# Ledger of designs, part 31: VH-VL binders against Chaperone protein TorD (torD)

Target 1, 216 residues: Chaperone protein TorD (torD), of Ferrimonas balearica (e1svr5)
Amino acid sequence: MDEQEIREEVALAERRATLYWWFASMLCRELDSDQLNTLCSESGRVLLDALAEEPSLAPGCQKLRRALAGVQVLATPQLELAADYATAFLGDHLGSAPPYASVYVEPGGMMFQHPHQQMVQWLQQWQLAVSFDGNEPADHFAIMLDLMGNLVLKGVDSPEAQSAQSALLAEMLPPMRRWVTQCQRQPGFYAALAELLLAFVSLDQTLIEGEFSLAQ
Short names: E, the ipSAE of ESMFold2; O, the ipSAE of OpenDDE; V2, 0.75 times the mean of E and O plus 0.25 times the DockQ between their complexes.

## First folded at step 25 (VH-VL; framework fv_ixekizumab)

Design u5 (from t1 with heavy chain T30D, light chain H98K; at its last look DockQ between E and O 0.71; V2 from the best seeds 0.00; counts 0 for: pae E 2.02 > 2)
Fold by OpenDDE, look of step 25:
Structure u5 (fold): chain C 216 residues (1-216), chain A 119 residues (1-119), chain B 112 residues (1-112)
Amino acid sequence: as target 1 above (216 residues)
Amino acid sequence: QVQLVQSGAEVKKPGSSVKVSCKASGYTFDDYDIHWVRQAPGQGLEWMGIISPYSGRKYYNQRFKGRVTITADESTSTAYMELSSLRSEDTAVYYCARDYGRGPHFDYWGQGTLVTVSS
Amino acid sequence: DIVMTQTPLSLSVTPGQPASISCRSSQSLLYRDGKTYLHWYLQKPGQSPQLLIYKVSNRFSGVPDRFSGSGSGTDFTLKISRVEAEDVGVYYCMQATKYPFTFGQGTKLEIK
């Protein structure tokens, strides 16, 4: 590869990783006021506009825009969104969508199953600490996305990291598909976010297997 | 409504295999796990295994020492339980049961399938 | 394996009187997610088992409020405030906290 090609590869990796971390940051906990403001700011709009240039992401971006518009007209947007987060991801009612891979692919639908153990091993293998506090299962989608972002960057110079990306996607996508379906039972910001996330991760999988370019 | 309909009674010789079917209806098959439980005559309930139709992942009760095979066919919304190397002690009513979801607990049961193992 | 022990194994009750069944596990059924996966089933004569109580104290749909479940850790109880003829059958507790799932021996409830 020439110097220009290397720069382009690095830039692409940085864009991919940034998006993974962006999604991770929005799923790991309720959005605070600053995060919501940033999301609704010019920078947030520019980001979504850039993503929407990709045909496979356009529908998800549009839904997310609409959802955000709905949130902004509320009297207390951040609090309402926090309530939505709790209802969607922390609730124990029929229709809630706990963001843990084990819940959706492991028999029994229990937390802390094989996907959790797998993530623990991968995090250890790649010398990455869990980004979230507490005793959260390691197969929280935010953690998986965080790991993916790191692997994307490492993958620029590591075939092993590239292989790890494929392995992680194989572990993450099946449960995420079911999770997204579950999220969609409660329309709103997080349902839209989940849909866009799935579209992005799916697109990224095709990139790993072929060619893909993100506009920036 | 949710319904699990199992195949009919079986009479088998020792050493043979039996495959019991459980056809699900009234819900999306891939969304719920299926369990198998058996009950020997006049005895209690014994959990055999579980399958997630979506992922195909399974767990078995190791007490069966690999004699149990659970499968699922999404196209027909049918789960199967095959028990090999049958013994007289395997004579029992075999039940399939649906996992409520993110349980695990069994909210709906099949009608049961009697499997008799005799020489 | 987690051993589930029910007491009593048989119970004869006069209609209208209360009944209580105990279920003890050989180890705590509190799972890592903070939930306790102890469930109760009733198998009426000649029928398949049916869910009564899930996760210690939640009545399944259609289950009369005269049924209640309680307990924590290793000790659990199913109570019937007023036994009716339709309550005849064998009651099973089941743990689903750890594979393999295991049942109690069953408690046969008869009408006196």
Scores: ipSAE 0.815, ipTM 0.902, lowest interface PAE 0.7, mean pLDDT 94
Fold by ESMFold2, look of step 25:
Structure u5 (fold): chain C 216 residues (1-216), chain A 119 residues (1-119), chain B 112 residues (1-112)
Amino acid sequence: as target 1 above (216 residues)
Amino acid sequence: QVQLVQSGAEVKKPGSSVKVSCKASGYTFDDYDIHWVRQAPGQGLEWMGIISPYSGRKYYNQRFKGRVTITADESTSTAYMELSSLRSEDTAVYYCARDYGRGPHFDYWGQGTLVTVSS
Amino acid sequence: DIVMTQTPLSLSVTPGQPASISCRSSQSLLYRDGKTYLHWYLQKPGQSPQLLIYKVSNRFSGVPDRFSGSGSGTDFTLKISRVEAEDVGVYYCMQATKYPFTFGQGTKLEIK
């Protein structure tokens, strides 16, 4: 493989990892004022424009822009987004959509079972020091996305890390699909973000499978 | 309008098998788990197992030692419980029940299916 | 297996009077997520069980406010502030903290 192809492969991996980490940062807690300002700035516009060039991502990008514009006309946009986050993700009732894989695939929605245990094993295997604040389940989608970003970078020169990407996507996508569907029951900024995230992860899975298929 | 409608009563010989169906309606079948619970005549309730139709994941009460098989068919919105090697103490009403979906508890129950095991 | 023990096994109550049912588990029902998966069901004569109270103290939709649940750890109580004729049946506690899920023996409530 020539030097330009290697540089392009590394650059692609860096862009993919950056997106996984961006989504993780957007989900791990409510946006603060700095994150909101960055998203509303020229750099946020450029990011969404670039994502929207992919047809499968364009609908989510447009919904996110509309939701963002909608809160910007309100008196306290950051507080409105915090309320949206709480309504969408925080709660012990069927009207909320907690961003944990176990809620959507583990029998009874019981925490700390297979989805959590698999994530603990992967985080240990890849030597990631993810900060667990107390007894937090490891199958939060933000943690899964953070792990994916790390595997993307490691996969540049590790066949094991490349295969791990496919394994993580297989664990993440089925519960994420149900999570996103449930998010749409309460439309808003975070419902749009979840829709865009699913479209991105689904697209990335398709590209990985296509690349692997061509290489065989 | 959630409904769980179970198959009819059955009379079985010891050593045979029974398969009870539980047809769900009024909700998206894959979104909720199904449990099986039985009740011997004049007795209390005994949990048998759970299936998550979307993932296919299951847990069984070890008391049944591999005699119970719980399955689900998304295309017909139907869960099944099969109990093999029947004994007279398996005579009971068998219920299916839907999991609320935020920690295991049963918000809707089927009408029950009486299975009688006698020689 | 977690053993669930209900007391009393039978109650006879004058209409309008309170009733109280105890449920004790052989080990703590506090789960790792900080929640306690102790539930109460009522089985009226000839009917399937129905959910009354979930996670110790939460009334299920449509359950009258004369029903209340309390407790923690291993000791739990269901109270009916004023018993009515429609409350007749067998009351069961159930734990869903640890597989296999287990029920108490049941408490039969009758009107005197």
Scores: ipSAE 0.556, ipTM 0.813, lowest interface PAE 2.0, mean pLDDT 90
ESMFold2 (binder alone), look of step 25: mean pLDDT 93; pTM 0.951

## First folded at step 26 (VH-VL; framework fv_ixekizumab)

Design v1 (from u3 with heavy chain Y27F; at its last look DockQ between E and O 0.72; V2 from the best seeds 0.68)
Fold by ESMFold2, look of step 26:
Structure v1 (fold): chain C 216 residues (1-216), chain A 119 residues (1-119), chain B 112 residues (1-112)
Amino acid sequence: as target 1 above (216 residues)
Amino acid sequence: QVQLVQSGAEVKKPGSSVKVSCKASGFTFDDYDIHWVRQAPGQGLEWMGIISPYSGRKYYNQRFKGRVTITADESTSTAYMELSSLRSEDTAVYYCARDYGRGPHFDYWGQGTLVTVSS
Amino acid sequence: DIVMTQTPLSLSVTPGQPASISCRSSQSLLYRDGKTYLHWYLQKPGQSPQLLIYKVSNRFSGVPDRFSGSGSGTDFTLKISRVEAEDVGVYYCMQATHYPFTFGQGTKLEIK
């Protein structure tokens, strides 16, 4: 493979990994002051404009901008986003959508079953530095996205890591679709973020499947 | 309005099978799990199994030794329970129940279907 | 299988008086996520069961405040602060922490 081709593959992998890690950081906790400031800055605007160039991502980007603008008119934007996060993701009622794969694919939404066990195996296999004390569910979407970013970067030089991307997407997308649907019952910033995330991961899946199909 | 409507009563001979339907309305079928529970005359409740229609994942009570099959049809919002190799002790009212969500518990129940197994 | 034992099996109560039903499991019902999947159902005469209390102490929507649940580990209690005529029926506890899910044998509540 020539040097220009290698540089382009590395650059693409770095852009994909950066997006997976960005979504993971946005989802793992409510936005702090620094994250909100960055998202509202020119660099945040440039990022969303770049994402919106992909037609499948544009609707989610537009909803996210509207939600952000709506909260910034309020007296305490950071506190409003924290309240939106709690409403969207916390609680045992159906008005919330906890961001764990088990909730959407395991019978009864029972934690620490197959979706968790598969993630523990993958995190161990790839020796990731994700903090895990054995008592936290590993199937949080933010953890799955963080793993995906690592597999994307490792996939430049590892056919095994490249194949693992497809396997992780197969585990992540079905519960994520149901999660995003439930998020829409609580409109706001995090519902928009979840929609954009699903569009991004779905787009990435189709690009990976196209590459795999041509390689057969 | 959340509703689970089950098929009508059945009389069956030993060794045959029965398939009970549970038609859901008033909620998004794929967002919830469906359980099956039976109650023999004058007896308590016995859990038979669960299906998650979206994922297709299922768990059965092993006391039925593979005689129970639970399925779901998303296009009609209907769950089914089939019990094979019927015995007289399978005479019972069979209920479907919706899992409320966020851990297994049943918030809405069907009206029940009496299955009578006699020679 | 987890055995769920209810006490008493039958209860006769004067209207307005309190009632208490005990439910004991053969193993702890505390799950790894820190939650306890112990639920209470009421089956009124001629009706399907209905949910009263889920996860030990949470009242289901529309259940009167006179119903309360408590307990942990293997020992659980349903209390009715003032029994009314509409409370007659059979009360079941159920565990959903361990497969297969199992019910207690039931407690029949009658009015004196």
Scores: ipSAE 0.550, ipTM 0.795, lowest interface PAE 1.9, mean pLDDT 90
Fold by OpenDDE, look of step 26:
Structure v1 (fold): chain C 216 residues (1-216), chain A 119 residues (1-119), chain B 112 residues (1-112)
Amino acid sequence: as target 1 above (216 residues)
Amino acid sequence: QVQLVQSGAEVKKPGSSVKVSCKASGFTFDDYDIHWVRQAPGQGLEWMGIISPYSGRKYYNQRFKGRVTITADESTSTAYMELSSLRSEDTAVYYCARDYGRGPHFDYWGQGTLVTVSS
Amino acid sequence: DIVMTQTPLSLSVTPGQPASISCRSSQSLLYRDGKTYLHWYLQKPGQSPQLLIYKVSNRFSGVPDRFSGSGSGTDFTLKISRVEAEDVGVYYCMQATHYPFTFGQGTKLEIK
């Protein structure tokens, strides 16, 4: 590879990783006021506009944009969104959508199943310190996305990291699809976010498999 | 309405196999797991296994020592339970049951399928 | 395997009177997620089992409020505040915290 090609590859990896971490940051906990303000700021709009340039992401971006508009007109947007987060991801009711892979792919729908064990292994393998003590499953989608972001960057110089990306996606996408479906039962910001996330991860999978390029 | 309709009664010889079907309707098949439970005549309930149709992942009661095979066909919304190397003690009513999800509990049951194993 | 022990195994109750069934597990049914997956089923004569209580104390849809579940750890109880004729059948507790899932022996409830 020439120097220009290397720079392009690094730039693409950085872009991908940044998006993974962006999604991870929004799923790991409820948004604070600063995060919400940033998301609704010009920079947030620019980001969504950039993502929307990708045809497969455009619908999700539009939906998220509408959801954000709906949040902004509320009297207490951050609190309402926090309530939505709690209801969607932390609630213990049929309509809740706990963001753990095990819940959606393992029989019984219980937490701390195979995907959790797999994530524990991968996190250890790649020496990524994640704060979990057995109370929080390692297959939380935010953790999986965080790992993915790191692997993307490592993958620039590591075939092993590239292979790991494929393996992680294979583990993450099936449960995420079902999770998104569950999220859609509660319309709003997080449902829209989940949909956009799925679209992005799906797109990224095609990139990794050589079927698509985010640079197109 | 949610329904699980099982196949009819079976009479089998020892050493043979039986395959019981459970057709689901009234809900999205892939959104729920399916359990199999049997009940010998006059006895209690025994859990056999579970399948997640979406992922195809399964867990079996090891007491059956690999004789149980659970499958699912999404195209027909039907779950199957095959029990091989049948013995007289396998004579029982076999039930499929839907897992409500988010913690295994059986909210809907099939009507049961009597399997009689006799020489 | 987790052994589920129900007591009593049979119960004869006068209509309108309360009933109580105990279910004990050989080990704690508290799962890592902080939930306890202990459920109660009723099998009426000639019928398939039906869900009564899930996760210790939650009544399934359509289940009368005269049914209640309680307990924690290894000791659980199903109570019927006022037994009715339609409550006749065999009651089973089931743990789904650990594979393989296991049932109690069943408690046969009859009307005096």
Scores: ipSAE 0.785, ipTM 0.886, lowest interface PAE 0.7, mean pLDDT 94
ESMFold2 (binder alone), look of step 26: mean pLDDT 92; pTM 0.948

Design v2 (from u3 with heavy chain Y100L; at its last fold request DockQ between E and O 0.84; V2 from the best seeds 0.00; counts 0 for: pae E 3.1 > 2)
Fold by OpenDDE, fold request of step 27:
Structure v2 (fold): chain C 216 residues (1-216), chain A 119 residues (1-119), chain B 112 residues (1-112)
Amino acid sequence: as target 1 above (216 residues)
Amino acid sequence: QVQLVQSGAEVKKPGSSVKVSCKASGYTFDDYDIHWVRQAPGQGLEWMGIISPYSGRKYYNQRFKGRVTITADESTSTAYMELSSLRSEDTAVYYCARDLGRGPHFDYWGQGTLVTVSS
Amino acid sequence: DIVMTQTPLSLSVTPGQPASISCRSSQSLLYRDGKTYLHWYLQKPGQSPQLLIYKVSNRFSGVPDRFSGSGSGTDFTLKISRVEAEDVGVYYCMQATHYPFTFGQGTKLEIK
């Protein structure tokens, strides 16, 4: 591989990792005022425009734009969005969508099951355990996405990290599909975000498998 | 309406195997887990295992020492429970039950299948 | 395995009078998510079990308000404020916090 190819590979990895971390940052907790402002700023617009250049992501980007527009006209957008976060992800009602893989793929639908154990092992294996404080299950989608971002960067010069990406996606996508469906029970920003996330992760899977090249 | 319809009664010899079916209807099969519970004559309830039709993952009660096999067929919306190496103490009514989710609690039950093991 | 112990095992009640069933677990049923997965079922004569109470104190859909559940940790109680003829059957507590899930012995409720 020549120097130009190396630079392109690194640039692609950085782009992918950045997106994983972007989604992780949106899901790990309710958005603060700064995050919301950034999302609604020119930089946020540019990011979504770039994503929308990919046909498979365009519908999700459009939904997210509409959702953000709806939030911005509210009197207290940050508080309302925080309430939506709590209702969607922290609630215990039938319409809630707790963002933990175990809930959607493990028999019984309980937290802290096999996906959590798997994530604990992977975080330890890759020496990323410091990112997991033990307060939340390790299979929180934000943590899984964070791990993925790190593996993407490590994968530039590590075949083991590349293999780990495939394994993580195999663990993350099945529960995420059901989670996204559940999120749609509460229309709004987070439902749109979840849909876009699924589209992105699905697209990235094809890239990892060599079936697609993300040109961003 | 949600229904779980189980296969008919079985009479088996010791050492043989039995496979009970549970056909689900009135809801999306893959959206809910299925449990198996048995009840010996005049006795209480004993949990046997659980399967997620969506993921195919399952857990068993280890008291059965590997004699239980639970499967699910999405194409027919049917769950199965096979019990091998049958013995007289396996004589019981076997129930399938739907898990409502987010913590195993059973909102719908099959009508039960009597399995009699005798020489 | 978690052992579930019900008391009493048999109960005869005059219609209109209250009834109380205790269920004790050998270990705490508080799960890591902060919830307690203790449920109550009723099996009427000749029928399949039916859900009454889930997660200690929540009445399942269609269950009369005469039924109530309470407790925490290892001690749980099912109460019927006014027993009716239709309440006859065997009541089971079940823990679903730890694998394998386990039931109490059952409490047979009869009418005097």
Scores: ipSAE 0.879, ipTM 0.933, lowest interface PAE 0.5, mean pLDDT 95
Fold by ESMFold2, look of step 26:
Structure v2 (fold): chain C 216 residues (1-216), chain A 119 residues (1-119), chain B 112 residues (1-112)
Amino acid sequence: as target 1 above (216 residues)
Amino acid sequence: QVQLVQSGAEVKKPGSSVKVSCKASGYTFDDYDIHWVRQAPGQGLEWMGIISPYSGRKYYNQRFKGRVTITADESTSTAYMELSSLRSEDTAVYYCARDLGRGPHFDYWGQGTLVTVSS
Amino acid sequence: DIVMTQTPLSLSVTPGQPASISCRSSQSLLYRDGKTYLHWYLQKPGQSPQLLIYKVSNRFSGVPDRFSGSGSGTDFTLKISRVEAEDVGVYYCMQATHYPFTFGQGTKLEIK
């Protein structure tokens, strides 16, 4: 492969990794005021416009933009989003949509079973030492997205990391589809974010499988 | 509304097999897991196993030593439990039950299927 | 296997009076996620079992507020503040913290 093709491959990987990490940051905890201000600024508009250039991402971008506009007219926008985050993701109620793979694919929704154990193995294999006090499940979607961003960058120089991307997507997408469906029971900013995220990860899977290039 | 309808009563000879069906309606079948529980006449409840139709993952009570097989057919919204090498002690009412989620527990039960094992 | 022991095994109650059923497990039912998967079911005469209380103290939809659950670790209690005629049946506790899942022997509630 010539130097131009290598530079294009690296640039694509960096763009992909940046998006995975951006979604991870948006999901791992409630947005703070700085994140909300950035997203509502001209910089945020440019980002969403760029994402919307991909037809499969445009509907999610539109819903997210609409949700942002709706929260901006409220007295305390950041506090409203924090309440929405808690209602959507943190409740121990069946109406919540906890962002953990095990909830959606493990029998009975039991935590710390196969989805968690697989993630622990991958985090150790790729030396992403995230140490928790034994009670933090590793199969949180934000952690899976962070691992994916790392694998994307490592995949430029590592056939093993390239193959690992497909394996991680196979573990992440089935539970994520159910998670996103459940998020729609509580429409708003985080439901829109989840929809956009699923569209992004699904698009990335098709690119890895080569199906995008066939569709041109 | 949510309903689990099981197949009818069966009379079986020792050493044979039985396959009980559990047809679900009123909800998205793949979204909920299915358990099987049995109750011998005048006795308590005994858990047999669980299947997640979406993932295909399943766990069995090893007390049955591989005699139980649980399956799900997503296209017909039907779960099945097959018990082989039947013994007279297997005479019981067999129930399917839907797992409510967020930890295993059963919100809806089928009407039960009496399986009688006798010569 | 986790042994679940219910007491009493039979209970006769005057209508309007309270009732209490104990359930003890042979091991702690506290799971690694900080939750306790101890559930209560009622089987009315001639019917399938029905969920009453899940995860120790959560009433299932449609269950009257006269039913309450409590406990932790290995010791759990189901209380009925005022027994009514429709409460007749067999009450089972069940643990789902450890495979295989196991039930208590049942407590038969009768009206005297």
Scores: ipSAE 0.557, ipTM 0.801, lowest interface PAE 1.8, mean pLDDT 90
ESMFold2 (binder alone), look of step 26: mean pLDDT 92; pTM 0.949
OpenDDE, look of step 26: ipSAE 0.792; ipTM 0.893
ESMFold2, fold request of step 27: ipSAE 0.381, 0.384, 0.423; ipTM 0.753, 0.752, 0.773
ESMFold2 (binder alone), fold request of step 27: mean pLDDT 92, 92, 92; pTM 0.946, 0.947, 0.944
OpenDDE, fold request of step 27: ipSAE 0.000, 0.869; ipTM 0.529, 0.929

